# VH-VL binders against q9umr5: the designs that were tried, part 365

Target 1, 268 residues: q9umr5
Amino acid sequence: SYKPVIVVHGLFDSSYSFRHLLEYINETHPGTVVTVLDLFDGRESLRPLWEQVQGFREAVVPIMAKAPQGVHLICYSQGGLVCRALLSVMDDHNVDSFISLSSPQMGQYGDTDYLKWLFPTSMRSNLYRICYSPWGQEFSICNYWHDPHHDDLYLNASSFLALINGERDHPNATVWRKNFLRVGHLVLIGGPDDGVITPWQSSFFGFYDANETVLEMEEQLVYLRDSFGLKTLLARGAIVRCPMAGISHTAWHSNRTLYETCIEPWLS
Key: E = the ipSAE of ESMFold2; O = the ipSAE of OpenDDE; V2 = 0.75 times the mean of E and O plus 0.25 times the DockQ between their complexes.

## First folded at step 16 (VH-VL)

Design pm24 (framework fv_nofazinlimab; at its last look DockQ between E and O 0.89; V2 from the best seeds 0.85)
Fold by ESMFold2, look of step 16:
Structure pm24 (fold): chain C 268 residues (1-268), chain A 122 residues (1-122), chain B 112 residues (1-112)
Amino acid sequence: as target 1 above (268 residues)
Amino acid sequence: QVQLVQSGAEVKKPGSSVKVSCKASGGTFSDYAIAWVRQAPGQGLEYLGYIIPIFGTARYNEKFKGRVTITADKSTSTAYMELSSLRSEDTAVYYCARGSYDSTGYEPFDYWGQGTMVTVSS
Amino acid sequence: DVVMTQSPLSLPVTLGQPASISCRSSQSLVYSDGNTYLYWFQQRPGQSPRRLIYKVSNRDSGVPDRFSGSGSGTDFTLKISRVEAEDVGVYYCMQGTKWPFTFGQGTKLEIK
């Protein structure tokens, strides 16, 4: 039988958004146990990401315990950051495939359709002023806000992304890297027509330099220093990159071709 | 100059709710933290929570999470604090407060409202 | 929660003499950015609180230079070099480093 699949949703999201994905899994891999975690829905998705990681950890422990052969994670948007932190803090996880579905893995820097909903005016050049403070870091968007023009503030004030990326020294860095490296495959999914993740290459661990030129994963310091294991994973053939054009941010989990091409092969 | 003007004093019965307003003028509103703090008669300051209006949601002190709701209306530059299931120990002056930015970042509690006395009595 | 402990709770002083208020936190207030988010407030009788000092030692504009703040880590002090009649009131320290942000109990300053 197929390994259980655990689904983690994104910002302002809920389990209902994944009904088509569930249908595709049921049709192609009958008998797969799929759990869409129903935590931190709607406005609760703005809670600090470390609080969300703790809550999701408590939910996945019994599922993993009942599946000694392993589980798969499908983690959408902000949920991909929650899942990556989960893999770092759990020393006993048994995740085979970590499928990151259009997630801002190197951060977010953009006034996009979702951010326009939160911010009725363009604010990306100014958001660092509140985000890089103890008051801003109590909100999830600030936990992964990555202003390339204030990199010193990001590196020192980020309570989440700079830590799980190993961009700032901390006592858990070695243990987190070891835990993350126990994953079987890291499957990166995203595309240029997403419209929300900015830059969209953040879904592939790419990000802006100070000139807003996108540097790919292999040009990032976190890769070059192998700070949390990306270089090691790539060298062992464990990183799968599956870009797809023509998919908007809200459509990643409801596109049959995307599922068949990028997701289904990794749901062993 | 920044000014925070709060709604007037209220007398409430136990079990009811109260909603206090805090109107900001003389500055920008949406990207500041608006905090709520209370002070029972003869007592110190107690923190309820804060909202950053641009995010449209609040962060609450766990002590009050089930009873307090903090909201903001960007169009009127007004923050609100609603406390439900009132008890006699909720009798206090309720303050709103806003921070300021200097060249190095955000600093809290620079501007305070005048306070709103809420009395809960049978 | 970070507990903020002030000493003394009541401070009678002679006009023109110095005053000193201690504030201790239950853990370090140094944030990851190197800043220490420790604040001092004054509440005069019948008034709203007023911020005096931000980030340990920085006086707000309009605060007399007889007020100074110092300290590091977990131990902080507010000093008034020469107490004036207008200084009567309650003084609070507050930490803004670790959620939930917390106040000390207050120190009531009175002229003997």
Scores: ipSAE 0.760, ipTM 0.886, lowest interface PAE 1.1, mean pLDDT 91
Fold by OpenDDE, look of step 16:
Structure pm24 (fold): chain C 268 residues (1-268), chain A 122 residues (1-122), chain B 112 residues (1-112)
Amino acid sequence: as target 1 above (268 residues)
Amino acid sequence: QVQLVQSGAEVKKPGSSVKVSCKASGGTFSDYAIAWVRQAPGQGLEYLGYIIPIFGTARYNEKFKGRVTITADKSTSTAYMELSSLRSEDTAVYYCARGSYDSTGYEPFDYWGQGTMVTVSS
Amino acid sequence: DVVMTQSPLSLPVTLGQPASISCRSSQSLVYSDGNTYLYWFQQRPGQSPRRLIYKVSNRDSGVPDRFSGSGSGTDFTLKISRVEAEDVGVYYCMQGTKWPFTFGQGTKLEIK
C-alpha cells in the first residue's frame, strides 16, 4: 500500500484548494490516504508560524503514529515553512518525502501583485520597520520576511525563519538539524513564473544578497555552514530540485503536468 | 499632528454587542499598530488586542475567548473594536492607541484616543 | 502570560521629594534583538494614559527630565527626582516583548 500523504496549505488558503491534487493522487495512487489539514485557514494563516507549527504538529502526530512505514508531506507556499519547522522540532517524525511546493524557504522579499493586494499601501522596502518588531512578529508574514537590506534586523528580530535556518545561534540548533535530517527526501518545487514567491529561487533556498542579486542554495551561508542540514542532505542525494516554468503561484497544486513530473514520483 | 478620535459613550444591555470606533488623523494609517486597551472603573489597564491594518487581521488577548473583534478600514483610517456577549464586568473606558516609528524602530502607544465609556447594565 | 508586578501600589509623596516605582516581570523582557520592550505610562485623573518611557530608559518628547527609567532583565524602576503636583496619577509599566502584552497593576501617586 501507499504511504499516507499529509497536505499543509499556504497563506489565506484552505483544504479546498487541493481538490485537484487529491484527484491526481487518487487516480495515480489509488488507495492512498490523503489528509489535507484544515487548520489555520484564511485569515488565521496570519497567526504566528510557531503557533501554526504547534497546531499542525498535534494533527500530524496521530497520523504518523498510524503509519509506521512513514508518510509523505506536501506543503504549499507558507505551509512549506511550517513543515520544515515541524520536521525540525519533531525528534520522532517518519517523513519519507517532504515536498516543498513553491515555498519561500529562504524567506520573502517582494512586492508582487499578490503582496500588493495584501499590502496595498506599503512598500516592501519599509516592511522591515514593523516586521522586525515584537508587534510584527506576531504575524506569519513577518516571520519569514527576509529583507536583504536589513540583514542585522532580520537576524536579530526574526523569530522564526532565522531560527529554523540556524542563522541565529540558539540552544536547539543542533537538535533541530538532527531532526530535520531524518527526512528521506526533500523535494523542492518552484518556478520563475510563480509571481508571488520573491525571489522565486527562494523555493530552492536561493535568495537575494545585499545588492538583490540572487544567489543559489550552494552560495548561502546556511548551506555553507550546514546550519540545518542542507549540505548534508545534498551530499547524500536527498535533495531533489524540480523547477517548472509557466506555473503561477495558485496553480502549483492543480497542474497535472507538475504533479506527474515533480510530485507523483515521490508518493510511492 | 496625529490624533485619535473615538466614538461616544455607549450604554448596553447584557448579552448585546458594542462597537467602538477610533479615527486616526494626521499621518499614515496602514503600517501602524492600533491597540485597544480598556480600564474598568477604579481598575488598571487591560490589553484587548491590536491590529496592523496593512495585514488586515488582529492579535487578540485570548482572555476574551473570541468576544473581541478588531478591524480596520484603511479608506477611512478608522479602527474598530467590537465586543460581543457583553457582561456587567465589561463596563469600562475603552481606549485606542497608535504607535510610531523612530530611528530605532516601531514603538507602540505613542498616541491615545480620548476613551469611550461603555456601560453594561440591565 | 508574563506577569508584571508593580510596587508599591499606593505611593504618597511630599511635594518636592523623590519617588520610585518598581516593576518586576515574571520572565526576562529581553527580546531577540537585544532590546527590552518595557514601557512606563502615566495616567492623570480623568485623562487618557500617556507614554513616558519606552524601552526601559528612553524618555518621550515633552516628558520632563525629572522622570527616568532604568533596569534590566526582570527588574525595572521609574524614578521621579522631584515630585510636582501635576505628577499625581496612576503609573503603569507594560511589557511588549511577549504576547500577550501585559500591564502592571498600576501605582497611584498622591500628594501627602
Scores: ipSAE 0.924, ipTM 0.964, lowest interface PAE 0.5, mean pLDDT 95
ESMFold2 (binder alone), look of step 16: mean pLDDT 91; pTM 0.929

Design pm25 (framework fv_nofazinlimab; at its last look DockQ between E and O 0.82; V2 from the best seeds 0.87)
Fold by OpenDDE, look of step 16:
Formats: sequence, C-alpha cells, structure tokens
Structure pm25 (fold): chain C 268 residues (1-268), chain A 122 residues (1-122), chain B 112 residues (1-112)
Amino acid sequence: as target 1 above (268 residues)
Amino acid sequence: QVQLVQSGAEVKKPGSSVKVSCKASGGTFSDYAISWVRQAPGQGLEYLGYIIPIFGTARYNEKFKGRVTITADKSTSTAYMELSSLRSEDTAVYYCARGSYDSHGYEPFDYWGQGTMVTVSS
Amino acid sequence: DVVMTQSPLSLPVTLGQPASISCRSSQSLVYSDGNTYLYWFQQRPGQSPRRLIYKVSNRDSGVPDRFSGSGSGTDFTLKISRVEAEDVGVYYCMQGTKWPFTFGQGTKLEIK
C-alpha cells in the first residue's frame, strides 16, 4: 500500500484548494490515505508560525503513529515553512518525502500582484519597520519576511525563519538540524512564473543579496555552514529540485503536468 | 499632528454588543498598529488586542475568549473594536492607541484616543 | 502570560521630593533583537494614558528630564527627581516583548 499523504495549505488558504491534488493522487495512487489538514484557514493563517507549527504537529502526530512505514508531506506556500519547522522540532517524525510546493523557504521580499494589496511597493521597502518588532512578529507574514537591505534586523528580530535556518545561534540548532535530517527526500518545487514567491528562487533556498542579486542555494550561508542540514542532504542525494515554468502560484496544486512530473514520483 | 478620535459613550444591556470606533488623522494608517486597551473604573489598564491594518487581521488577548473583534477600514483610517456578550464587568473606558516609527524602529502607544466609556447595566 | 508587578501601589510624595516606582516582570523582557520592550505610562486624573518612557530608558518627546527609566532583564525603575503637582496620577509599566502584552497594576502618585 501507499504511504499516507499529509497536506498543509498556505496563506489565506484552506483544504478546499487541494481538491484537484486529491483527485490526482486518488487516480494515480489508489488507496492512498490523503489528509488535508484544515487548520489555520483563511485569516487564521496569519497567526504566528510557531503557533501554527504546534497546531499542525498535534494533527500529524496521530497520523504518523498509525503509519510506521512513513508518510509523505505536501506543503504549499507558507505551509512549506510550517512543515520545515515541524520536521525540525519533531525528533521522531517519519517523513519519507517532504514536498515543498512553491514555498518561500528562504523568505519573502516582494510586492507581487497576488499580494500587492498586502505589500504595496512602498510597504515592501518599509515593512521591516513593523515586521522586525514584537508587534509584527505576531503575524506569520513577518515571521518569514526577509529584507535583504536590513539583514541585521532580520537576523536579530526574526522569530521564525532566522531560527529554523540556523542563521541566528540558538540552543536548539543542533537538535533541529538532526531532526530535519531524518527526512528521506526534500523535494523543492517552484518556478519563475509563480508571481507570488519573491524571489521565486526562494522555493529552492535561493535569495537576494544586499544588491538584490539572486544567489542560489549553494551560495547561501545556511548551505555553506550546513546550519540546518541542506549541505548534508544534498551530499547524500536527498534534495530534488523540480523547477517548472508557466505555473502561477495558485496553480501549483492543481496542475496535472506539475503533479506527474514533480509530485507523483515521490508518493510511492 | 496625529490624532485619534473615538466614538461617544455607550450604555448597553448585558448580552448585547458594543462597537467602538477610532478614527486616525494626521498620518498614514495601514502600517501602524492600532491597539485597544480598556480600564474599568478605578482599575488598571488591560490589553485587548491590536491590528495592523495592512494585514487585515488582529491579534487578540485570549482572555476574552473570542468576544473581541478588532477591524480596520483603511479607506476611512478607522479602527473598530467590537465586544460581544457584554457583562457588567465589561464596564470600562476603552482606549485606542497608535504607534509610530523612529530611527530605532517601531514604537507603540505614541498617540491615544480620548477614550470611550462603555457602561453595561441591567 | 508575563506578570508585571509594580511597587508601591500607592505613592504619597512631598512636593519637590524624589519618587521611585519599581516594576518587575515574571520573566526576562529582553527580545531576540537585544532590545527590552519595557514602557512607562502616565495617566493624569481624567485623562488618557500617556507614554513617558519606551525601551526602558528612552524619554518621549516633551517628557521632562526629571523623569528617568532604568533597569534590565526583569527589574525596572521609573524615577522622578523632583515631583511636581502635575505629576499626580497613576503610572503603569508595560511589557511589549511577549504576547499578550501586559501592564503592571499601576502606581498612584499623590501629593502629601
């Protein structure tokens, strides 16, 4: 039988968005138990990511316990960060494939059309002021806001991304790295036509430098220092990169070709 | 100069709801946290929650068990605080307050409304 | 929740004399960025609260220099070097480091 699949949604999203994905899985992998977690939907997805991690943890623990052979995680957008953190804090997870579906794994810094109402151009440049404060860090968006022009503030004030990245020293860094490395495969999915994740390379742990030049994963300090295990995972062949063009952010979970090419191979 | 002007005093029956408004003027609205604090007669200050309008949602003190709803209308630069299932102990002056930015970052509670007295009585 | 404890709760002071208010937090108020988000507010009779001090020791604009804030970690102090009649009111400390943000009980300053 196929391993259970757990799906975690993104910002302002819900389980309903994954109806097509569920259909694809059922068609290609009949009998697969797919659980789309219906937690922190809609506006509740703006709650602090650590709170979300705890909530999702409570939901996945029973599922994992019933699946001794392992489970697969499909985590979309913001959900990808939640899942990465989840795998970092859980010392007993049994995740075979962690599929990061167009997630801002290295953070967000942009004013795309989809989020333009939330991040106008003027706010993009100034959002660090509120986000890198206790008041701002109570919202998920700020938890992975990564302003390349204010890296010092990010490193010191980010209460989530900087920590799970191991960019800021903390007492759990070693343990979190160990836990995360329990994953069988890390499948990174994203693409240049996403229109939301900014830069889109963030889905592959690429990100802006101080000049807003995009650097790839292997150029990032988190990789070079192997702060949470990326270098180790890559070395053992556990990282899969699946870029795809022509897919908008809201279509990653509903594109059949994308599913067959980037998701299905890892649901065995 | 930034000013916060709140709606007038309210007298409510137990079990009803009250909605207090806070209109901001003299600056931008969307990227500042609007905090709501109340003070029962002769008592101290209590933090209800706050909203950052651009995010469209508020952070609530869980003590109120979901009775508080904080919203913001960016088009009118007005924040609202609604308290439902009113009880006599909800009798208090309700304040809105706004933060500001300085060279060191964001600082809350630079500006305060004049307060709105809400009386809950049978 | 972080508990903020002020002392004293009542502070009678003679005009021209100094005053000191203590505020203790149940846990450290140092944030990840190294700042301590401890605030002091003044509320004069019949008025809205007014922020006096932010981040432990920074005076707001218009606040007389006779007011000063100090402290670190879990222990903080507001001092008034020479109390004036206009200083009558209730003073509150507040922590903005951990949600929910919480106030002290307040200290009522009165003139003897």
Scores: ipSAE 0.927, ipTM 0.968, lowest interface PAE 0.5, mean pLDDT 95
Fold by ESMFold2, look of step 16:
Structure pm25 (fold): chain C 268 residues (1-268), chain A 122 residues (1-122), chain B 112 residues (1-112)
Amino acid sequence: as target 1 above (268 residues)
Amino acid sequence: QVQLVQSGAEVKKPGSSVKVSCKASGGTFSDYAISWVRQAPGQGLEYLGYIIPIFGTARYNEKFKGRVTITADKSTSTAYMELSSLRSEDTAVYYCARGSYDSHGYEPFDYWGQGTMVTVSS
Amino acid sequence: DVVMTQSPLSLPVTLGQPASISCRSSQSLVYSDGNTYLYWFQQRPGQSPRRLIYKVSNRDSGVPDRFSGSGSGTDFTLKISRVEAEDVGVYYCMQGTKWPFTFGQGTKLEIK
């Protein structure tokens, strides 16, 4: 009786990390068909995001076809950007709840604990130089790297984020907005203790201005211009914001209170 | 002063593998694209793929699908290209190259290694 | 894949005379940022390639001013205003706009 749930991972090594989330769903909503998509794992998660969108699209089509009453998406970290692009490019998606679990929806700008693990030397002020080139744009991190001090380079060179945000003119903008607006609910989850998503408010469509002051979703040009439908969704009552403190980036899918508060109510 | 020094020439049998190294000195390594290009005798240049070492993964030309592996060791500033299932058509000079940054942004292929001859013969 | 076609493939030139090499791409090389990622390389006999020109018309440091690049869209040209003996070698164009990045076939410049 419950709609199927599709889980899309981000930059991480193992679908085993979702075992607790799967347990929570099984216990609270018995009989729910949950699919954790096992594509672009580990280092493959650094492939261009448009390649990942294409691969995940092929995987979700048969699941959606078998569930004509709709499906839910739970999309973690980088996976939330993949899912938002899916909702834009699929003119026949049937997603009810899109649950964005600590995803860098307005981009990433930081040498956080996650990046320090990968990059022992601070890189955030210099990464724009390679990221805003055709060589850098072939890697997923660069597809959503958003340097607030080089916004002109971001707007022109981003092959992914600036397009799905409607920050740069493109011929599909109207169609993508129409497709995205077919979602039933957009559930935004994140928090200040994440330690990786920088600023953490990116999970709520907030981001830095040029002074690294965080502007909230309603202060962003993409909201004000309704570039891909955020203003329309908010006015419709379709956006749910569910912040929670005390959760590190790798723990969002293994916290029972978070699940019960922010996820379960949207898994009809 | 940036230098790229490659490993020495190799003679290999068909069906075997070869691994060519490219050691960077005199500059930073991790935030540049390190590219691999080959040139068969009397032929032009062919792009195999590249790695940006800070990301720890490479981008491959699908023409070489499954046969090329490009890696980097940040601690030694060394990139590697491994070509498996060798054929006689893989006989070529293999070059590594590094880009640079200027006021116009990132520019590829500013520094080149000396080349590594790989000969595949039965 | 973007196909890069050079013309001529062989270019005999008298010392002191000009030389011109054409490069055509199978599709526009203008990237979303407005830049055109078209490059020229020189390979002297027995040497590794050397970058001469980046982004259509920008001369690399240490490249003599007798070398110039021009063009737009799909058609590009490398010119040498007065060929010197040191210019003997093979010249390649390359595009860096769409992965996989590709080279032209090369133009062998030789003294008559």
Scores: ipSAE 0.841, ipTM 0.927, lowest interface PAE 0.8, mean pLDDT 91
ESMFold2 (binder alone), look of step 16: mean pLDDT 91; pTM 0.930

Design pm26 (framework fv_nofazinlimab; at its last look DockQ between E and O 0.84; V2 from the best seeds 0.87)
Fold by OpenDDE, look of step 16:
Structure pm26 (fold): chain C 268 residues (1-268), chain A 122 residues (1-122), chain B 112 residues (1-112)
Amino acid sequence: as target 1 above (268 residues)
Amino acid sequence: QVQLVQSGAEVKKPGSSVKVSCKASGGTFSDYAISWVRQAPGQGLEYLGYIIPIFGTARYNEKFKGRVTITADKSTSTAYMELSSLRSEDTAVYYCARGSYDSKGYEPFDYWGQGTMVTVSS
Amino acid sequence: DVVMTQSPLSLPVTLGQPASISCRSSQSLVYSDGNTYLYWFQQRPGQSPRRLIYKVSNRDSGVPDRFSGSGSGTDFTLKISRVEAEDVGVYYCMQGTKWPFTFGQGTKLEIK
């Protein structure tokens, strides 16, 4: 039988968005138990990510317990960060494949069309002011806002991304790394036509430097220092990168070709 | 100069709802946290919650068990605080307050509204 | 929740004399960025609260220099070097480090 699949949605999203994905999984892997976690939907997805991690943890623990052979995680957009954190704090998870579906794994710094209503261009450059404060960090968006022009503030004020990245020293860094490394495969999915994740390379742990030049994963300090295990995972062949062009952000979970190419191979 | 002007006093029956407005003028609106604080007669200050208008949602003190709803209208630079299922103990002056930015970052509660008295009585 | 405890709750003071208010938090107020988000507010009779001090020791514009804030970690103090008649009111400390943000009980300053 196929391992259970757990799906975690993104910002302003819900379980309904994954109806096509469910269809694809059922068609290609009949009998697969797929659970789309319907937590923190809509505006509730703006709650602090650590709160979300706790909520999702409570939901996945029973599922994992019933699946001793392991489970697969499909985590979309903001959900990908939630899942990464989840795998970092859980010392007993049994995740075979962690599929990060167009997630801002290295953070967000952009004003794309999708987010323009939320972050006008003028706001992008100034969002650090509120985000890197206690008031701002109570919102999920700020938890992974990564302003390349204010790296010091990010490193010090980010209460989520900087921590799970191991970019800021904390007492749990070693344990979190150990926990995360329990994953069988890390499948990174994203693409240049996403239109939301900015830069789109963030889905592959790439990100801006101080000049807004995009650096790849292997150039990032988190990789070079192996702060949460990326270098180790890559070395053992556990990282899969699946870039795909021509897919908008809201279509990653509903594109058949994407599913067959980037997701299906890892649901065995 | 930034000013916060709140709506007038309210008298409500138990079980009803009240919605207080806070109009901001003299600056931008969307990227500042608007906080709501209340003060019962002769008592201290209590933090209800706050909204950052650009995010479109508020952070609430869970003490109120979902009775508080804070919203913001960016087009009118007005924040709202609605309290439902009113009780006599909800009788208080309700304040809105806005933060500001300095060279070091965001600081809350730099500006205050004049307060709105809400009386809940049978 | 972080509990903020002020002392004293009532503070009668003679004009021209100094005053001191203590505020203690149930846990450290040091944020990840190294700042301590402790605030002091003044509320004069019949008026809205007014922020006096932000981040422990920074005076707001227009606040007389006779007001000063100090402290670290869990212990904070607001001092008035020479109390004036206009200083009558209730003073509150507030922490903005951990949600929900919380106020102290307030200290009522009166003139003897």
Scores: ipSAE 0.927, ipTM 0.968, lowest interface PAE 0.5, mean pLDDT 95
Fold by ESMFold2, look of step 16:
Structure pm26 (fold): chain C 268 residues (1-268), chain A 122 residues (1-122), chain B 112 residues (1-112)
Amino acid sequence: as target 1 above (268 residues)
Amino acid sequence: QVQLVQSGAEVKKPGSSVKVSCKASGGTFSDYAISWVRQAPGQGLEYLGYIIPIFGTARYNEKFKGRVTITADKSTSTAYMELSSLRSEDTAVYYCARGSYDSKGYEPFDYWGQGTMVTVSS
Amino acid sequence: DVVMTQSPLSLPVTLGQPASISCRSSQSLVYSDGNTYLYWFQQRPGQSPRRLIYKVSNRDSGVPDRFSGSGSGTDFTLKISRVEAEDVGVYYCMQGTKWPFTFGQGTKLEIK
């Protein structure tokens, strides 16, 4: 019998988008109970991420309680940030594999195709002005917006990402790190042809320096200081990096080769 | 240069809905918070909610129990506030307001509409 | 919700005399970025509100220098050094630190 799988969707998304992923899991791991959480769909995905974390927490508690042997998380795009926060705030989670599917783990700095649909004109150089205010922080995009040219504003005004990354001191930092470190494996998935996550290396905890040069995970201060446990997880052999080229942002959960290579091995 | 012009006064029956418009001119629109505030006769100011048009969604004060809907049309630089299931205590002047940017970042409520009186009477 | 309490609620003042309006919040208005999102508005009779002071002490353009704001944490003050006839109206403080953003009850300034 396989551990149950919980799926958390991303920005402007819903549970509907994961039907191919469900088919793949059923074929390779028959009998697996898979729950795609039907919360914060569509425009509701723009609600503050802490509001979303609270709602998803309430939904996962009964699933985890019925599976004392553990569960797996598959968390897509913005949903990967929700899931990482869940792992930090839940002192009783029993997550074995946390599968982060093209998630902006170190933030987002790009007005890509789906942002252009929302924003007819380019906005990335100016969005910091409202995002790093109490008015902007009430919207999920601003909760993980990371302008490398205004890092001081990010570090002090972010109500979500700077906290879950341990980039700003807060009273829960030690407890959140302890809780996160109870995960069995952290599986990082993404690739250069994603087209939305900017830089795409954010899915692997890489990000821009002030010159927009990408520094990889091991060059990030949050890794070097082990602020929330990345260095500890890597030393434990618990971090799996699974990059794959040729996959656009909306196709990660509907690509069989990606599933077989990057997801299937971790669904025990 | 920025001006906010609201739609005209409305008289409504209890249980109906009202939709107030707020047209911005003389500046950019999409990356500011457009706020809605009301003031009952002889009473203070009350924050209903706001929209940042570039995100296409609004934040609402839960006090109104899902009765308020705030939208924006970027092509016409117009924000809208709709209040449903009207009650006599919803009689008020409804204002829209827009912020501005300074050297310290975003500042709310720099520009105000002229106000729209909504009267709810049987 | 953050409760904003103004005092006095009614303020009769003799022309040329100073006036002082207090505003107290139920919790600190200091945001994580170090800013204090406390604002003062003036509403003259029959008009829309007008922002006077932003972030505690910064006077908006076109606001006379007889108006000043001060305070920190939870306690804030708007002062008018010499009240003029045009200052008649209602004054509101507002916090912008925690949603829902909230106003004080208002202080009605009248000439004695």
Scores: ipSAE 0.843, ipTM 0.922, lowest interface PAE 0.8, mean pLDDT 91
ESMFold2 (binder alone), look of step 16: mean pLDDT 91; pTM 0.929

